# Designs tried in a protein design chat: miniprotein binders against q9fmw8. Part 5

Target 1, 279 residues: q9fmw8
Amino acid sequence: AEGLSPVAGGIVALGKFDALHIGHRELAIQAARIGTPYLLSFVGLAEVLGWKPRAPIVAKCDRKRVLSSWASYCGNIAPVEFEIEFASVRHLNPQQFVEKLSRELRVCGVVAGENYRFGYRASGDASELVRLCKDFGISAYIINSVMDKNQVSVNTEEEDSKSKERGQVSSTRVRHALAAGDVRYVTELLGRPHRVISRTRTQDLTSKRGRISLQTSSLLNLPPGNGVYKACSLIVGDKHPISCKVIVDTSNLYIETEEERFHNSDESQEFQLLGIEFG

## First folded at step 2 (miniprotein)

Design E6
Fold by ESMFold2-Fast, scan of step 2:
Structure E6 (fold): chain B 279 residues (1-279), chain A 85 residues (1-85)
Amino acid sequence: as target 1 above (279 residues)
Amino acid sequence: SMKTVIVREFDSPEEAERFLEEIYEIALEFGAEVYVIVDGNTVVIVISDDPEKLRELAEKLAKELGLSPEEIEKLVEEAIKRAEE
């Protein structure tokens, strides 16, 4: 019918995929066990709803690196992210959304978390997704939430139930941990060190007495909260990671290292990308 | 200041509540202020990055719909509590 969908024959994981945390990774792992894994992500949600955009947890330019690192968990196949404009689906009810997946995108199956909700009317839950997928001839797999074992409050009377409710890995929990400056906890939730990307002028990569100053406005994604971070790594182009100390304040990020100057191979570039890993 | 107004009519109060729960979960991720007005099966949601203007607009709309400020605050609190759980 008029061409092949980019995700045709694939297995799509459904979610917001802002943090690319271990819960998102588990969706991709389960999809890879069934077929070719894709992440189905919505873009433009804040614009459609009139919300002020927030800094992403993962920089747009860094998402492919993160997904490529998941290949070893996914049968040596890196998941591919397929973006869909929220404006194009905002009016679809649950049945119409599943029909789009089956007939327009021609996917073979879907993977979703047990708490997944879908459709503009918010009337679709995981059980409804399974039923509709069966009606349209595609497979549906619902997986249990990935539980965070760290910093879970326990109720002495109802320990198991309360621990599960409070301990679920989520992008909101990642944002709270970042704001608190708990980069060790962030690393547990993400399954990798948090990497902040800065777009910096080449001339500004010269350290003054072992210190580089970056404006927070140069950062392409969310830094951790204000504080001192001792166990960091600086990634510049094709160089080996450089151990550093990072100080985050409201308007600036300071990188302290013994290296006096940081250069990418192409010194003719006015700007270059700088990666900062926390922990 | 940026603001969005969503007006929806649902087939049942239960469907309206599910819609509210989803909106509050998303709003929490963005740190946005959200106010909700319910009139039967009709739901009015106001979202803003300016809490002062959001509160004033929500109060004005509540008076037009005949809802008390206490009824609105209770409904907002219940929706937020359910989303947080």
Scores: ipSAE 0.000, ipTM 0.199, lowest interface PAE 14.1, mean pLDDT 73

Design FA5
Fold by ESMFold2-Fast, scan of step 2:
Structure FA5 (fold): chain B 279 residues (1-279), chain A 92 residues (1-92)
Amino acid sequence: as target 1 above (279 residues)
Amino acid sequence: GKVRITIEVKFDSPEEAEKFLEKVLELAKELAEKYGVKVEVYVIVDGNTVEITIEIEGDPEKVKEFLEEIKKLAEELAKKYGVKVTIEIEEL
């Protein structure tokens, strides 16, 4: 290979990192207290395992912005995400996986949640991870789950609302809250407003009677469930956010704003990215 | 033949997720021995979510019996815990 690993000498947080919620942020914070923080995430997981593809909670193109916002929690160091092909690790037993982290990637430490499982047949748990890391000369830190301090919202599925339990923050809770249209609860779980990114042809991005229509297929990540969202912001590049109302239905997302032109050019790039934050 | 079954379940607690995982893995091991089929298991646990993928290779009739028992257990446990389970089966 080409000399030094991209995460060499760093502290890598292990997890799925779908939502980049406050639980994932806590792993990054703990890594930053020890050394240079990285998130180690797997790519190609659904393809290798034959899963139906799901819309991501955070758009791929928007992940670096989210991680950059964590710098203030991480000693002014923005965590960097490092992706590894799941196909390259799926058959590794726990010892081989830790050996890869230590000898191939040359990390100096690992941070994982208490529920982390690894290796072939998920035979490795957090305790085994600590033991193997010691054997290979790297540090390991197991972090307790971040507990959701809110009761389950009345707007979530009936089973979740009936539990009334303060539970662990998870990507599943984020998906349930989004489906229920509970964007306030989503903001609590994420530690930030949920931002949906649309990739739209500039020529198709026309305001008609103060309304912009986007097809759901143009969205790069998961929108909240069908409904009316009155406290939203439209974000175009680094320009001033525009207050708007958003209506989500099965096939379209409608943005209603008092500004007739949210872009200044009659001749623009073929495509542009729009950010929509739900408040 | 070779078949893949993928099970995704969202639980109310990590403890329920872990119990589900242990029971599915235990049955998979028992059935692999009983039916003489080769089994490869891949698991991802993210808080309350468990994603289990099992690839079974062997005699087609035995593989079919294995799949039906795993599917039945997953559905019974999901009902017991009051959660939704997604099961996908693919011929390889």
Scores: ipSAE 0.000, ipTM 0.344, lowest interface PAE 11.0, mean pLDDT 77

Design FB3
Fold by ESMFold2-Fast, scan of step 2:
Structure FB3 (fold): chain B 279 residues (1-279), chain A 110 residues (1-110)
Amino acid sequence: as target 1 above (279 residues)
Amino acid sequence: SPEEILEKLAKELEEKLGAKVIIVIEVKFDSPEEAEKFLEKVLELAKELAEKYGVKVEVYVIVDGNTVEIVILIEGDPEKVKEFLEEIKKLAEELAKKYGVKVTIVIEEL
């Protein structure tokens, strides 16, 4: 795939990296302290299984922007994402997987969360990953989970609740927060505002009294649930963000802005990308 | 030994003639500790059922925060694989009810 970098000599962080949340960012920070950071993830799992694909939390075309924003946390080195097709590794046991990292990809080390597991024989703990890495001559670094501060701070009103629930920052938690329309909570989990990308023809962009209508089918990633979002920003190309209000319903997304400026000068059939930030 | 060579060849032929099936189980838990307990039970049950039905099973577990994704690769005689899958589905549903978690099973026969 275009844009994939060789990981030879690098430090690879292991994970799904769906949301690119603050937990994923912590893996990249730790990798950057050791060497050149890479995120190594599996893609194509749903396609291999014939599973209905889910809308990604971060649009594929927007992932590099997010990773570039992490450079300030990573010693001014932006992590690079390296995606492995699941079909190419699904038959590998843990030993074969680590062998592939060491001998084929020639990585110098691995960073993983304490709860990361891969393969039948790796069922148990991160110590098996550490052992296998040592066997193949690469370093392994296990980091502690990033805890969701909001979850730990929540005091339930129900009298029957015996204790506060504890939870890790996760892509699942981001998806649930998005579905609930809690974009402020999403921003805390991501460490950035959630950005939805739309692929729209320039000539289809119409501003009637500052209102733009987009079909949800034009969205490249997961929008928040149906509702009214008053504190949003519209991003068009490299121009400054435009303050807007966004209304999300089942079939459409409506953008209302007080600033009457849109990138529609081309009047062409060419597609362009619009960014919509929530909160 | 000649016997080890013959057994290796027989197993290679059995693997080549078997049907492969992938099961994906996505489970969401309130805590990592609950996820670990659930994973241990699923792995124990998968092993027992694999032995009972004479199928080969490989399990891949991917954990991201409180989300656990279990990918089960099953290889063996198609009818035995089918019986194994029906038992795994029943057990997954029982475990989902017991632990109050949502389990989605997606199956593709290869």
Scores: ipSAE 0.000, ipTM 0.265, lowest interface PAE 12.5, mean pLDDT 70

Design P1
Fold by ESMFold2-Fast, scan of step 2:
Structure P1 (fold): chain B 279 residues (1-279), chain A 92 residues (1-92)
Amino acid sequence: as target 1 above (279 residues)
Amino acid sequence: GKVRITIEVKFDSPEEAEEFLELVLELAKMLAEKYGVKVEVEVKVDGNTVEITIEIEGDPEKVKLFLEYIKELAEELAKKYGVKVTIEIEEL
């Protein structure tokens, strides 16, 4: 028996969606104005090449929480993420890719950034996407890039009437800001505090003097660079956030709280997840 | 044989840099499987600048084909984005 596509009848935003930054959020907002919003992302560029993959900006287990937080921007509809193996589409030319969206996935429309590229050898751009979508009877909406507000317009004597600004919000900028320890800038780029998720053995989780020590290897996503971070929050299960100070070292992450007692959320679990927000 | 190829490109936007990286890495994966060569990849990204270093080990003819396709893709994408690509190949 044939099943319906998971994104059938929906509006899919196209992109890499690594950081789930405000640029990605804008794509989801625009999709939600048209219909049911989905993020369509590609995966599968990983370990087969024998290289060390980069740590994700958002932990896989935390992505749904981030997307749920976008519901208030998306007409009370949380966007749903749908991943496609890139290997399954890498050979498709632009026409074949759009045909797959229309005929196999049965989407009603697409939303993409003005710099979006697709198809084998990136042979399709945003204008080609619009043309092909029209050919296959699906709507296409190209959205202007969200600009990094920390960039200042440069006044020039050139005849170009457009303000010249440096760069758009991107996952690359988020990674660089994290590496620099600039968590305030990271928060501006993400539209939310950066949350690092630790998966640690319950038996190995120890608190001394209200201090919790975690190995960097237990982190499921990219921490900020080495340094001292104040005004952070520790999130344990569904409990209210606990104010804390975080120290990031090369091998360890230390969480210091004013709470004298820290209890594991569930002693029956071998592992537990801790959320650490940098504010 | 064993060969190292280093590809460096500075793009006008970070999204173009990310797209370039994704396509080059996917082609490298495909060619490694197709030709049965061993590859090790290192990536460095600095803003809109991408540096990809690939070490390929295997049959000399298949290593040569791998390099030819990767070089061609990098040059075609750089031309498409209107940027200059620097490619260095070193026999190890």
Scores: ipSAE 0.000, ipTM 0.216, lowest interface PAE 15.5, mean pLDDT 76

Design S1
Fold by ESMFold2-Fast, scan of step 2:
Structure S1 (fold): chain B 279 residues (1-279), chain A 92 residues (1-92)
Amino acid sequence: as target 1 above (279 residues)
Amino acid sequence: GKVRIVIFVKFDSPEEAEKFLEKVLELAKELAEKYGVKVEVYVEVDGNTVYILIEIEGDPEKVKEFLEEIKKLAEELAKKYGVKVIIEIEEL
């Protein structure tokens, strides 16, 4: 309990928000039609559950840029991401979770996907969310899933009753497309080119015969699978993007361009962030 | 009788998550037909996280057999992939 909640009076979209794909964007768009949009995200899940975290699809430092790009869809208001520690909510039942949203965080409304689950061990579904929101005097809006425009509807004699969920845009689908090296498909799922961020020592950013080498360990988010990517852009600080070819292997990522200087002119910084867009 | 089983798993790769989900859903379908129980399945997949909620309604003995086979598969696959699986069973 504190003074004023950071999301007070706002409309919060509920979800995992790993990839910030077009399905997540749709939740933010719907929230923006009602009021000030926020994304409510949980942090610390892997630590609390004792699991190994995997590389994020969007680098933590790059998430605000992505959300800012959604402003044009959201009435010129960039959604703001609000993080809650999973440990603080994991034992709340559905009623207690909605009570926290309404009384502690003082939100005006909630937007969630039709498949959203919440509360202790995800015991609450979308219909329960709507009912509880009404009980606590906040609005609730359930949004239908965004379908992948490249999906193939396969009718089989033994069709899975959940076959539609495999056709939905999801972070899992984004990860599969990245692993396959299908960066064009990734761009369609994300609604933007995939950008990999590297944190590299300034001294290591010297072109050697038009090539710079980055270790995979320097990458802050998930690169596409091993392969050659000819239509890429290198982003350095506030400079114009530089056309480049990118080669991804198990240990390194190689950037090939005709530019011989890849770092910002500020040589006082020990480390520098590089953005690499695939497409 | 009616029983709910919740399966929550976080994987290290999306390929492993997809394989896990497909095998669990395939077995659930086979067992529903085998035991003649009413089954509703809810799935949430986002990133590397798989959440499966299965509600089974029918003869208590058949419901128990269904649960044991699903639980065994989930635990075996989690062990194969080196991940921790969280399984909760609740009588409704």
Scores: ipSAE 0.000, ipTM 0.178, lowest interface PAE 12.8, mean pLDDT 77

Design S2
Fold by ESMFold2-Fast, scan of step 2:
Structure S2 (fold): chain B 279 residues (1-279), chain A 92 residues (1-92)
Amino acid sequence: as target 1 above (279 residues)
Amino acid sequence: GKVRIYILVEFDSPEEAEKFLEKVLELAKELAEKYGVKVEVVVTVDGNTVVIFIEIEGDPEKVKEFLEEIKKLAEELAKKYGVEVTIEIEEL
């Protein structure tokens, strides 16, 4: 049991961190106010074994970019994501879990949402987390859920403004909004435009007078539902984003640009990444 | 044999997710008794996501029958309560 913990001396926000929505961002902001922020989540065994789980909201390769964009909220420090094996914690009761955070991982503090549960069979609640952290000499901060603007603004919103949804911001709400094609609402929940990443061989790209066709199977994360999206951007490497229209159907994504001459030349059969931002 | 099943539950309604969880846990207990297998259940809650981990140990044919039945029932309950479920299986 020798060695340095990758999160030693840091402040860890506890959660699954699927969507990296504004609720997750708030946890990171609070952690950054105390010390070096980390996002700590349990790794599903399917992920470790290389199984193909359901489509993530944020592509694995794109997560660092999102976290880097949070630096301006976090004292110019981008949060770092740290995953812990579920097998290493599954039998730990609440006290043993906090002991692991304090003694094995050597964290200085934790940040958790008010509804967070921990320890064997989720037997620990937020109040117990605070008490146990104090017993082990680490700081603990419980953060109120980030609410959808309609619920939070009941007493402060303009009389003419309306919201379609109430309750807390969540990954489930992001998935529902994506399925409905409501990319404006998705942007509100994420605090950023939704970016879909495609991994496609250069030779497999087809263009018909400024129209690019991508198979849905080439997408690394969840696209919005079937429909026409007029206010999109195509991102290729570090180049300036290209305004485009995107059409999503069951099997394909079609990207239409005003540029009739689009050429990205690569003689190899290697894969390349394309980013598509909605909104 | 020994097998682990993961049931990932996504919900917008905590009440329906709670009903789903209670029924899945009840079924796991009943099926463990029915098939004579040992079952250990661990639940992790994070916001509006619930992960149910079930470790099953016993006769390989009985473990297989348990897995087929719990998968079918979990999917049926997910439709009934309007929650989204993803199921993964790992052989140990």
Scores: ipSAE 0.012, ipTM 0.392, lowest interface PAE 8.5, mean pLDDT 77

Design S3
Fold by ESMFold2-Fast, scan of step 2:
Structure S3 (fold): chain B 279 residues (1-279), chain A 92 residues (1-92)
Amino acid sequence: as target 1 above (279 residues)
Amino acid sequence: GKVRILIWVDFDSPEEAEKFLEKVLELAKELAEKYGVKVEVEVEVDGNTVIIVIEIEGDPEKVKEFLEEIKKLAEELAKKYGVKVYIEIEEL
């Protein structure tokens, strides 16, 4: 693994990193304070578990842009995502998992949330992660969960880590907020506007009667629930964002704007990526 | 034969999810002993989501009986603890 690990000498934040929400961002910020920040994410989880994949919150092609936007919080260093096959770690107990991080991936340290669980049957918790990291000679930093500003914390002398999970920012909260069409709340949880990416035919980017129709099947990530969204922006290539209104229904997404055509300068491409930000 | 059960659990209360998880794990152990099948369980927790993966290996008839019983009881426990579950079964 010497000289072969892409995260060697780095500090890896541990998590599932589905939404890239402000809780994930906080892990990256803490990693950046210690060394070179990486997000260690697992891929192939749905396939390995025999589970049909659900639509991602962040399109795969858009993840690097989101991480680059975190550079200003991370000492001008954009975190890099390192994907590991879940199949390669699924049967590792806590000790074997930390051994893989230390000896195979050769990381210098890890950052994890206080509720992080790992290893076979989720038998490892944050305290065990710290102990095992010490045993293998890598640093471990446990970060308090980022609290959702819209949730009231319960202050009791008997509050434990399980109770604290109630008010935490999570990918599940992001999915529920998206389904409810609450894009303001989604923006608070993500620390950025939600951006949906569509792979669209260039010819379909021409406005007809002030409206463009996109099939929901053209979307590469999860749109908000059915409804009318007035404060949206279209992003096409390197062009300035275009103000628009978006209507989401079960089969289609309708974009209303004063622009007659949204296209990249290279019209030779049959398909192009269109970004839709919900404000 | 060999079969996989995936139980994806979404919850509003960590306490309810924990009780559900504890009972499902207890049930898997009891049914493994009852039917003489090999059971491996993997659990992942992420905020308000729990993913339980149960792989059962053994005599096909006993594996089938295990599957029918655990599915029924998991659905009953989900209603009891007010959690939302998605259950998928795959023959390996």
Scores: ipSAE 0.006, ipTM 0.320, lowest interface PAE 10.0, mean pLDDT 78

Design T5
Fold by ESMFold2-Fast, scan of step 2:
Parts: sequence; structure tokens; C-alpha cells
Structure T5 (fold): chain B 279 residues (1-279), chain A 90 residues (1-90)
Amino acid sequence: as target 1 above (279 residues)
Amino acid sequence: GKVEVTIRIDGKTYTIEIEADSPEEAKKILEELIEELKKLGAKEITIEIEFDSPEEAEKFLEEVLELAKKYGVKVYVIVDGNTVEIRITG
């Protein structure tokens, strides 16, 4: 142990940080304007309870790439995600949680959305967060929620009504848009194309008749709903993206490309991570 | 809003999508899920709901906390815009 918290002296953004959508990005931007930005998230519930969570929107192994892409918005500093074990906080009331941030983690400040709730049984709100942070000598910054981008296309009355009713950007909107196969809307909510990661054997990456077949069980994060997606990219290692068409069904994902062979940078590995971007 | 519930039983996860028209209807669905999943031996329930407004989300949160007290379960709630994620452990 270094004797210092990994986030000591930093500014931590508080949130769920599941989708890493533009709302989460805004929290990181605000943190970066004040000091060194960190995202503080809760993990490890499955380890404690033997629970397996549902498919994540962003693959665990792909989160660092997403956060690195935010550097240009954050004064050329990529935010770092700091995970707290759920077991260590599940019983903390609001005062104890803020005390942990101040005394154990030694953060200098906190950024949270207006609707943030914290502490055992969600007993703390944003106003209480500000008061408690002041009591423990750390700064607190509350920011407004990020709203969906307005459509620029010629709107019917129905389309305008739908746009107004969409409200705030959220992980649930991302999941619903993915399920509907609306990858354009997903890209708008994420501020980036949705990338699905597959863990597959190196030997299985060779195209057969211009098609690669992947089982859904090989996917490390949530694919879009069943359908045909024409404007996709296949990413293998640090190579240039390969244009492809993707077909998603209940058990399999099929990648169709004009390239008949894929060149892997390291064929000595038993498994490789394959990226598929939608849109 | 829609109610999406993920539960764990004997190492398997189940995702259930339910549409609820109001916070009151969502509360009834949650109460039924708590009772059924305790009988099935679930260790945790995760429920994610998107509401049309923060006001509806807040009203539902109040009702969830009341149900947690009634059934003696621990809850952790995350509000992200109009979305409420509830994690229930027994």
C-alpha cells in the first residue's frame, strides 16, 4: 500500500457510470475544470452475494478506451474510474459516506447531478451532500442533468412531441434504444458509436465465405436488438477499422465483409478481443 | 415507464421487462417481485425504471423505501436523471 488513496487530492464525480453516456461525460468535464477528474462507481456486489449482473452496456475491458476518448473534453486529462466495493458502503448513512470520501479517500471535491441519491436506503440527496461536504472540508458541485439532443430534421408534430418527451439522458434510454435497434439514437446518447466486444479464439477469426459467426455467449457487453445493421466497423487490435454488415439474431451475431481474411497482430494468443462498432 | 428486473436464482440470471403506467403500478409490481423472489431464494433483485419526470421518480423512490421497511430488506437506490435503479438484498 502506497499510504495514499488512489483518488487523493482529486475531484470525484458520483454516479452509476454504467453506459458512460454524455451525461456521465458532463460530470467528468465539470470535475476536470476543478481538478484531477475521477469517476467514483460501486462494484463487487456479485462477489459478495454470488450475483451475476445483466449484460453491461460498456464491456469492462473497453471502459478505459471510452474514458481516454474524453481527454479532449477534459483539458487533455483522461478521467480515471475508481471503483468502491459495494460491501464497504452498503450500510453507510450519508454522513458516514461523506466521511469516507474526506477521511479515507482524501478527495478534495465532489461533482454530482441534481438528482443524485446516496447512503443507506437513499437517505441523502444533493442538498445534504453539499452540507456534509462542507462539514468535512471538501468542495461540492451540483450540476444540472443533460437533456437529449434536439432533432435537426424536418419534424412532424409526432416527432416533435417524442423529442420533448424523451427528457434526460440515461442508461435506461440507451438500453431501450439498443433493444429497438436504433443505433443512431444510441450514438447520440453515448456521444460515440456503440462498441460490442467479443472474446473469441484467434483460430476462429478467419472469414469463411466473407462471413464471421460469433455466438452471443462470446459477447462481453450488450448487442443491439435482432436485425440487420449495414453501417458497422470491425476492429481487430490496432488495425484500421474494416467496414462490415452485422446481422444479430437470438443466438448468433454474423459479420459480413468484403475482406476475406483478417490479419492478427499477435497470433500467439489463444483468445483475442474483437470490437464491433454499430454506426 | 418500463420496469426491467434482473434476478439471480441458483446461478442463473433472469431479465423481465414490464410496462408500468404509474408509480403506484410500479410499486405493486415491485411488491409482487419481492414476495416471489424471496420464495425462490434470490440473493439480490435489481430493478431499473425510467420515468417521464423526476417528480414521478421521486414518488416511486418514497414507495420503494416504504416497501423495504415493510419486508425488512436492504435497498440501495441510484437516481440517474429520470431513471431509478433499485438494488434489493435480503
Scores: ipSAE 0.000, ipTM 0.343, lowest interface PAE 13.9, mean pLDDT 76

Design T6
Fold by ESMFold2-Fast, scan of step 2:
Structure T6 (fold): chain B 279 residues (1-279), chain A 90 residues (1-90)
Amino acid sequence: as target 1 above (279 residues)
Amino acid sequence: GKVEVTIRIDGKTYVIIIEADSPEEAKEILELLIEMLKKLGAKEITIEIEFDSPEEAEKFLEEVKELAKKYGVKVEVEVDGNTVEIRITG
């Protein structure tokens, strides 16, 4: 037994944290104004609940880079993501959940959105979270949506992207924008360009006639929909980003660059991570 | 959570994005969409709803079962993390 919790003395933001969009970033900003910021997320949901897993919006290996980019908004402190196994909390009622945060994890406070629900079958709401936190001696801060919108927003496929309602930010809206190929809108929702990560053998990174072909099965996260994307960047290790054009089809991504053929001196069969940012 | 609705009518596909701030609002939206299926002759409506917690998603699934009985429609459900996809056929 170590006795010390990984988030002890910290402020934990509560939420889904799938896309790491600007709404999630706002939770981290508010946590950082109070103390050391953490994001509290659940893992193992698909296994426990029999759900089919979906392609993530942010690759698991890329999440720390995104959170590190938030440091400038968070008093130069990068938020740390803390994962809890869903099986360990799924049956906790609201009081038991807050007791776990206070007594087991020893957090100093929580930050949650106004629509946050918690505990078995979502029996607790934001007002109960505040009351229970007070009962257990930890601070609770409820924040409004970044857009402060409680209205139904309707967008039809016949509307131009320029006429779209900029409603409350969510991972679902990010997924929709990605599927539509609207990478500029995705960038607005995320507060950063969308980065797709591919796990590729070093020997296969050599471009022929300025083109690199990647199978969609090599991608670790969700690419945008089929189409041509002209304002992209290719990121290989710690090298400078390379301007490129990306073509997405059902089975492959094609990366075209105007630079000379890439020369990888590493002839090993080792895999490396390749980043593609859509501008 | 947010609700993404795909409606198919006469070979055309319509995508509607609706925000629901609670399972109760999601239920009201689902009722409206079932009524649209009946009034507009839609063959299929697919709804994707993102919830803030898995417990919220589980609560909503119980309400979906009740609505299916009330309206006599066929409902197929897939759950993926905090996201619920519902397919309604009339």
Scores: ipSAE 0.000, ipTM 0.222, lowest interface PAE 15.8, mean pLDDT 73

Design T7
Fold by ESMFold2-Fast, scan of step 2:
Structure T7 (fold): chain B 279 residues (1-279), chain A 90 residues (1-90)
Amino acid sequence: as target 1 above (279 residues)
Amino acid sequence: GKVEVTIRIDGKTYTIEIEADSPEEAKKILEELIEELKKLGAKEITIEIEFDSPEEAEKFLLEVLELARKYGVKVYVIVDGNTVEIRITG
């Protein structure tokens, strides 16, 4: 990071970037074809807008790993996520927001989806973004949404769905698939297996009776709905992934392996991140 | 696995393999799945379970009928050899 802006001279993808699904990945791919790709993410939206916060689809600590996996699609360059506090931009009108991108952040261009909204009370649309970028000397690229391979809309009767687009990949669709326990569909939408991260004490990673019990409150992101998942992997530190079965209920998540080969001899009281992949 | 569960929600199919020592254990896991599926507001839920033997399938049928009474749901059950198909309508 050199100078006043970490994204100076780069191409910035604009979006909410909750799920980091294949639609978000496509924004990064297009940015990488033009220049150095960055994702511009807002933090603190729920607090500023008075929204009820929901469990994130991707754990904050796991986002860099996901973006690093996109390098092969982005000319061997992993996109970098740049976070802006929403409170600092909450009352910027569309012109002021684009001015910030051009003059303060010094980006060379932006990539956004056709349904992108920005500025105070979402007053700016993709068309206005293009006009304002031209006024400030920034390139603007608007891309079409990535289509769900199944061409199925699960949002037609949901009150929270504002998307009118048929069969498009979205974070709402990912949340519905997770709730239904459809981890194969989730994998299609994300372009990767869904990984749940737990923050637990290293001493508690020792298997007893072939089962590890985690409270749902220890999970840093959204697990799939209640059910039994047999095609899972347990990731502990830098060790090879361990095949496991996962049982999700209302209060707990249970990890079962064929044997206790993942026994942890470290009895420290340090907290460690444990990854569970549903594939 | 000895017990395979196929779930259909409004035309979408999900397959989950359940390892259970007995039909009673399969019933407990199925109760949790049914509760979660009701949260999705599905209009029709079909659950198909394949057992190791016809005797286990028949025993599970009795457990399903008790479950339907417990949850106050309208259910249709079809037994075909080792397979038990449960259709729940709201």
Scores: ipSAE 0.000, ipTM 0.065, lowest interface PAE 27.8, mean pLDDT 73

